# Miniprotein binders against q93zb6, part 9

Target 1, 365 residues: q93zb6
Amino acid sequence: SSSSSDPLLVKAAKGQAISRPPAWMMRQAGRYMAVYQKLAKKHPSFRERSENTDLIVEISLQPWQAFRPDGVIIFSDILTPLPAFGVPFDIEEVKGPVIQSPIRTEEDMKRLHPIDFEKLQFVGDSLKILRREVGEHAAVLGFVGAPWTIATYIVEGGTTRTYTVIKNMCHTAPDVLRALLSHLTKAITEYVVYQVEHGAHCIQIFDSWGGQLTPEMWERWSKPYIEEIIHAVKKRCPDTPIVFYINGNGGLLERMKGTGADVIGLDWTVDMADGRRRLGSEVSVQGNVDPAYLFSPLPALTEEIERVVKCAGPKGHILNLGHGVLVGTPEEAVAHFFETARNLDYQTLFQNHVPAEKAEPELVV
Key: E = the ipSAE of ESMFold2; O = the ipSAE of OpenDDE; V2 = 0.75 times the mean of E and O plus 0.25 times the DockQ between their complexes.

## First folded at step 2 (miniprotein)

Design z3
Fold by ESMFold2-Fast, scan of step 2:
Structure z3 (fold): chain B 365 residues (1-365), chain A 81 residues (1-81)
Amino acid sequence: as target 1 above (365 residues)
Amino acid sequence: SPEEIKKLILEAWRLLYEAMKLALQGDYEKALELVQKAIEIATKALELAKEAGDPELIEEAKRLIEFAKLLQEYIEWKLKE
């Protein structure tokens, strides 16, 4: 297939000429939507909702049916692949993710095995259905957690505020941690390829806990494994763009660019114009409207969307929030966000002004 | 050549995935045999990659060997009574 057949989001990710930015939202399917809340009451187990093909498809398509975003991300969890390579988990309503048997020693590592896709058929089946349902009208996105982020859950036994166990392992058991990160890198690479082979147009890598590291520690303990995933995926799936996002990434942008990702997602605290300058023109950007703007009056939301789009430039921009959609977000505001994105026109927004006679010529090579 | 080294790496991965499926089915003896063969092939690929001075292939072969080691340790643990 030619590049002209790619969905708008894929063209933007590749830095191709387009008339407007594509738009989607992190966490676009979920708690803020009345239809999701109703479904969650009927199916209260998050594991059931994220591991049943029919429910995954229904939930993933809820925002697409309501708002027609340019991207449809599979409803899933970053921990979903863990049981398939030897790490059982559960999600408790109050505590969140729980891993009863954390991996912290060389002996614990013996429980790990290569990823078993027989245990993940619900992911592949869901992606195939999503790809069929959206047709040419949207890109299907898969996603995966970065090795550091996943290792943190595994080692800590769930969500952590202190990161004590994994940070201590950096000093007291670095060989065990490297072995775990290496195993995760291979499992994650295979999981990304699996998602692409089953229908994902684009993959987003989340290193949610990478933002809790100093830049030096992130460069040592996370970046090399992400680079390996990206290089391996690009060899096997050369047409699939990769988006890379870290929560709180203001201090890491240049290092994130160094991973080889096609698109760098900007956190809401980063000024888009500054982020663009720091990253340069050869990578695409995603984001980064502050999710709080969805609670503002609609004209103010329109103004902020236009400001962010102008700062990102007329090429290589996937419009998104700088964070996931917040609980309690008005559906009217989400609808307005996507309607605003569809009605943008780069030609109009950037104004085709004839240069003033006295303006210095722009050097273009 | 880089292409021959890539073929060796691909063959080693094929053997490891087959070994993983056997291990998940409880056939640990056959799984261990395939893991050992994969390590042999991956080690040869690493030597050739070092001789060729290709840092990407060197790193890929090293990571493959590390993964094979983890699978071997898992199988050996399962075989211990």
Scores: ipSAE 0.000, ipTM 0.118, lowest interface PAE 21.6, mean pLDDT 85

Design z4 (at its last look DockQ between E and O 0.02; V2 from the best seeds 0.00; counts 0 for: pae O 14.2 > 1.5, placed apart)
Fold by ESMFold2, look of step 3:
Structure z4 (fold): chain B 365 residues (1-365), chain A 81 residues (1-81)
Amino acid sequence: as target 1 above (365 residues)
Amino acid sequence: SPEEIYKLIEEALRLLFEAKKLAEQGDYEKALELVQKAIEIATKALELAKEAGDPELIEWAKFLIELAKDLQEYIEKKLKE
């Protein structure tokens, strides 16, 4: 059973009555913060920062200490689990992710094995610590990349401009690609459950490259695997909401709803009123303030936050940006975003609205 | 090169941040000058990103241009008040 002990963010994800939207930001810990930059100078390796428990916890809590968001997402990467099922990677300063041994053939597939959580103890340990540190005042979020997105990295060998190899595989070696996607689906499912078991209240699935597919190709090569993950996780973790986000998702919203996710994250290119109308009332939404407003004067930011919240409605909304926080974003604007969110009140915003059947006080302000 | 494009993007962001601070201080005419320069730099970054065929840099440059235009409109409104 869900209970009054659930954090505000979990209640919103489930569409329960609450008095204001919870807020957090994708990439809320990162290079826009001076405290992060100082830590990153002392520990210049991203792999060290994302794989050392003490550093993960420190970084994840930096936005918590500064801004008191309603969600604290673990500092990690969608590629972090790859070595645990047989795919080593590195992250280079300029090039980004590099996978030296891509998987493109049946023979390459033999390197894969079931996910080995002994290689991911730092994730589990960090989630437990974050859960204790924020207590009842915020939700702890874990996350994964969707099978198509992970497969794209593994097949291409890193970030590319064209994604030519995996697109060609759809036609030249479809059985190999389906086998890879199926393996990833199983590994990612177990990794979601692992994060939930170690403290995550909520899991976000990122299909970062899904928006680069036509809708028909997305339905064929991405959606079925996401559906399988969500179905399995809901069976094994029935109280854990799942948020689903795709960069550039305006043409996919109704199709994303079909995955069974509890929350659809809207990117900044979608008008919130339009997105809510298209998705209906049975699924919650996350987003979607244009990150450009963090560079605007603070009164303009306040007006946009209020507009987005009014458009999303008083039920089933997690306030967020429609994109991750950008490098160079003023910390003062991020602080203002969270302060504005904490001071919102649905009763005031929605005069003449039918009151929620039952509402509880926020566990945190 | 990608490094050249990133440097242009960073300079445009720096100018926009300075323009925002000047606008908050009421220095709207200088803020407008800086935002117009940021548009010029971000437009050059967009042209180079398109020549390189880099979708991420194209999206960054487009984002900066729209950000700068929004700030420009705000500043122009304040100058007419």
Scores: ipSAE 0.012, ipTM 0.438, lowest interface PAE 8.9, mean pLDDT 87
Fold by OpenDDE base, look of step 3:
Structure z4 (fold): chain B 365 residues (1-365), chain A 81 residues (1-81)
Amino acid sequence: as target 1 above (365 residues)
Amino acid sequence: SPEEIYKLIEEALRLLFEAKKLAEQGDYEKALELVQKAIEIATKALELAKEAGDPELIEWAKFLIELAKDLQEYIEKKLKE
């Protein structure tokens, strides 16, 4: 039974009747905020910031304090759990994530082990604190990378633009890649459950690199493992909404709805009403304002928010950007976005568009 | 049924998007036909939603009628140019 006490975001994800869309932003905690920049100067290591409970909580709460979003996502990385199942990584300033020892062979697979949550206590503790700090006023969001996305980093040894190694493994070492994806599926499933048990109201799955596959390759190499995660999580945590997001998902929408996710995240390249049509009424949507609109005049931002909210309709919409907040985004524009979202009312938004009933001509008798 | 109303809403949305795409391509006559059909379907959805007493479906149907009318006005303006 959905308790009357569910956060607005959880109600929206479940397609329940609500007065306005809940709002949050991908990367709502980040370099665009002066408070984050100040903290990042004190703690220059990204791993230091993302793997320390106090810093995670402080950073995660920066948007909460400034903007009061309806969703507070934990400050973390999709790669954060890698050391907990046997994949060490570093973050270099220029290259980003670096995995010194890629996994490409059966021998390399022997380095993997079950996820060790003793190495992830900072995530669990942070989620508990965040849940306490926001109370019933917002949803705490956890997140993970999808198996294909995580496998891409592990196989490529870091960020890639071509995905040539992992795409080649689909043909040259399919059994090794299936074994890796299956291992990641188990680890990520347990990690999702762990986040929920520690206070996440909702989980987002990021298949950030899934959009770089052909639709057929995505259905073969990404989708089954996402379906397995969602099914296992739904069995263990039936009341937890799952948001599934792919950047560049315009070609995958009809395939994404088959995963069992409660919410499909749209990027800005998808027309919201096209997205609704293609997904159908059984799944909620998240998004999808272009992050570039946060650089526009505030009236144009308001108009675009209203357009997106109208196109999504009054049921099962989580207002977001189509992707993360850009560096250099004015904090005032982010504030305006959340203020606009809080001031929306579905009755007002959809009533003003009732064609004026043609006043029946008063029959002047 | 709510399910029937949702199907009507989905069909109206489909037609509106196809109409918009046709209008962007300069096929205003065919776009107008699709918009008019979308209005008809959305109007039927609105009636059924009112009968069902579903406020969410009522608002969806109203919104679709409006979007369709705005697109209709745009197309009609383009046909006069």
Scores: ipSAE 0.000, ipTM 0.185, lowest interface PAE 14.2, mean pLDDT 91
Fold by ESMFold2-Fast, scan of step 2:
Structure z4 (fold): chain B 365 residues (1-365), chain A 81 residues (1-81)
Amino acid sequence: as target 1 above (365 residues)
Amino acid sequence: SPEEIYKLIEEALRLLFEAKKLAEQGDYEKALELVQKAIEIATKALELAKEAGDPELIEWAKFLIELAKDLQEYIEKKLKE
């Protein structure tokens, strides 16, 4: 077919009829691959690797060259857009991400400005190259952090074990926190649209820190801003599906569906059949093979992939792991995962679902 | 640092694969020793991941601990037979 046809992954995200599930993996490019480790030794700065167009493209294409997944996600960081709207950060060897000047007060808010895409040209350029290289064979994915997750980094000053500052702001400075979340919502919406305009077929929203909230707190402090982003993006980019993922999301699935996302990513702890039942057939699902199976004999991995696919149903499923690829995962198992997905056939799988003990229906004539 | 956590995760995983191979060969006592070491290292990785506040690293370390404990349970059951 032609360049006007949607990639398999996009068709799955839209719940369209397809012959097999598309497959990709969160943290698809990374340290589990020998080629990535060699490149990282030559270019040890993570910011260099995530902010240099040539390196972003090379890294993003490593799993596509090795395994031919149905999705190629841009190699990037959740904090990458922050300097472009007024929040500089560094990655320090011993501390990890550090926000030099956290935002916690009305005065601090004055540092924020509308997102400046001149500072993010390496993202747009990388997406254009990826679209050119793989767009006829695979979907290009962009991604972004949700407002709550990004706000947590900003107000905590980097990573946090306790979430003390942001949780206290919910009670002591709710107007400041709402203003911050609103600004982030505008910046994130523009960043998603930018990624789509520069080559992304599909966008995944990560609310990694949202899983640390009670459902009631998430409904108040995260969900409304995600809904606003999804609504705005769908209006401006109506053909682009949105995938929504939260780590530890078992208690949030129905609320996640309520955001208007096209695809809900299931965490590795959620049973696919339960998740599918709770979400219904009108939304698509992503996931959620337990990564433990990547360390099992290959036939056991095949059986688990088939079980998950059968539970998800014959449409609206993007095969993935329930979380990012673990450091030290065997490349052979990753290759087998993608080959297994390519060799599946929905027609064959669902014909084989008829129990042998069940009486065959009578032919009318 | 994330790099230190990655190395701990890789080492725990390497020990876990070695323990699994030894268990498949019937060397349950040596397999148990290695799986216990893997749990210790993975638990250290979890502590550092929590300190780093990286949700993905926290989940990776938790997953690795569960994977190691599953293998430990299997080995201990075989030793009791």
Scores: ipSAE 0.200, ipTM 0.638, lowest interface PAE 4.3, mean pLDDT 87
ESMFold2 (binder alone), look of step 3: mean pLDDT 89; pTM 0.872

## First folded at step 5 (miniprotein)

Design k1
Fold by ESMFold2-Fast, scan of step 5:
Structure k1 (fold): chain B 365 residues (1-365), chain A 81 residues (1-81)
Amino acid sequence: as target 1 above (365 residues)
Amino acid sequence: SPEEIKKLIKEAKRLLYEARKLAEQGDYEKALELVQKAIEIATKALELAKEAGDPELILEAYFLIWLAEFLQYEIEKKLKE
């Protein structure tokens, strides 16, 4: 079931007819905004900012007030649900997340328990407020980390570039890793449903570290758990579209389509026309303007936005960056991005009904 | 009683350990039988632990159920191959 009253972003996610692409940005609220920087100085703990309802709402609404994007994503952390099922963590300003007691053995796994939503009331309350404030004009987005990505933080003890512990566990302790991934799959499924029940129109799944696996290993260690989550969520929340994003996903696009997600987010390194051809018309796409284009002259940014939109096609496209907004991004460039999206018209852009692979403008030599 | 609950947890652990060994040896049908029994016993331990209001026993019983369910999934997957 779908409603004609669905927000533009939800209609795009479902591949329905619309007049322009909706637009939002990954890491939409953040350090590039002066108002965020001021708030962060008053509340320097990232956990305080991401676990206090009033602060979550204020921060999530900062880009809404400034730019009026078509999507408002809850300000949160990928690790936020972890303490609710037995994994405490801290977030250090420069170093990032730190898990003092990693889970690597069967004995360690005794600390895990079912997700306790009394410990996540600030998420549910924040989503209800966001839905009330913007739900008539924009989609509210929730999000969650995929089991592989979350397991990587848990077993590595925080951020990692080498992925040595978790990759070693694939070979030396596969049963422990599978049991951890199974537990995370159940907790993540419940957390997604919780977010939808409390106001999210749409959910994005981030498998940020899935790109560090070979395609064969990703199919073994990540894909099945993501499929299980998507299948379970679609049964319980059939009207809620799921967006799936992996950082560095160029080699995984066809496999990502196989997860059952409604929308596949393209990394900035993927050519939109190539990505769209590989994915076909059976799924929607999100992205994928290079965040670096926000440092370009505004006319060049406009041309790049139009190029990406033309390559994605006249429906089933959520305009976004191919990666999160970078620190130091000019706010006027972000404003221009959203204003450009609002001024687009599919009829004008596709007047001659040019096929997607030929929709790219010819470069003037 | 706490003593009865601990006895059930210990038995569930032994069954799960034996089931895992059988599964590693390729005896999936016998492994599945032991896993199912481990789930039954651990579930009984969980209900008794809830009645007793003992958070440590609740956690331990719940965790055993999850380990057993995971092993059951892996065994059933192999049986379908």
Scores: ipSAE 0.000, ipTM 0.107, lowest interface PAE 23.1, mean pLDDT 86

Design k2
Fold by ESMFold2-Fast, scan of step 5:
Structure k2 (fold): chain B 365 residues (1-365), chain A 81 residues (1-81)
Amino acid sequence: as target 1 above (365 residues)
Amino acid sequence: SPEEIKKLIEEAYRLLLEAKKLAEQGDYEKALELVQKAIEIATKALELAKEAGDPELILEAWFLIWLAEMLQEEIEKKLKE
């Protein structure tokens, strides 16, 4: 694609020529920023913070106001769309995420219905405001959980260590699980399209629980549904790149590439050069600076950023951490990360062997 | 306290990074020991985060447990070779 009006992050996602890598950080606002903690004390309900338009916008903009990353992700929860298609949840103070009525049988499936966007207007409104506020300077990112990851929450009734119920259903109730995954695929597809239509430049799909499956089981129980979502979204929103991320994805990279995603997010355990070699040149990559480097002296952080960028190559790279930002991360280190990214120049890093957008022809008088 | 929970999360992640480095060097037995220690510490952080009613810390501790268990599974596969 030749669109020169796309934000830097979108150009990188499409593998277009750019002068430097764009940069943003997964899980920014809530983990390390003092301004967020102050706001959370005034508004202690996480659901209130994630379902109130004014609060979503304020929180989503906190990293952008402080650090000017190239991507601004909407502050939301992976479970946010669930009540809109028949799965109520809450985030309880002691228990965390709770789904009061798990879905495990054909009878339970009767509670599901098509997604009702009247219940998600705060998401659409927030995205419109974010696009207006930062869209000329940064990409607005929406996100969604993959069907397997969402099904795990629904079936397990919330957070799980054992994955006992969903893994058991793969063997003892596969028809029910397939029906649930199919319904989720439809709802998630509509939710992705909704986010794009309301302002998202780019969507990240998280299959956090996909890593709990063997590669064969992931190919059976997760990959087909992700492929269906990506195919449908690309047909309806052809200009919107999709980033696909699984925690601990080292063993799954080639299969993740097969989903049709534009960008594969590499976790912190993957060597960037090896990841690029395995994925080839037809997809872009995101990542993958180890979040622990944000606790290093600033010169060491600079060296690591430059090392990762050199390994990723002069195009098709969205600089990020290989994992979400850690609690206790120094704000100074985050500022340094983004300042370092802005000061990078591909032409300099690769000894003028790569054309850069900044190398424009001189004005002829 | 939230500060104590954050320190536990940081320690668990530090151990996980050390385990990864050891696994890359082929020292799977020691790597497994550190991964198991990381899971124990992250699990303690999760329980304390639940008691504190901090959803962000609950999600972070949960995520670390998931990462550690995934690395454990990969190391165990290598040990079976």
Scores: ipSAE 0.000, ipTM 0.148, lowest interface PAE 18.1, mean pLDDT 84

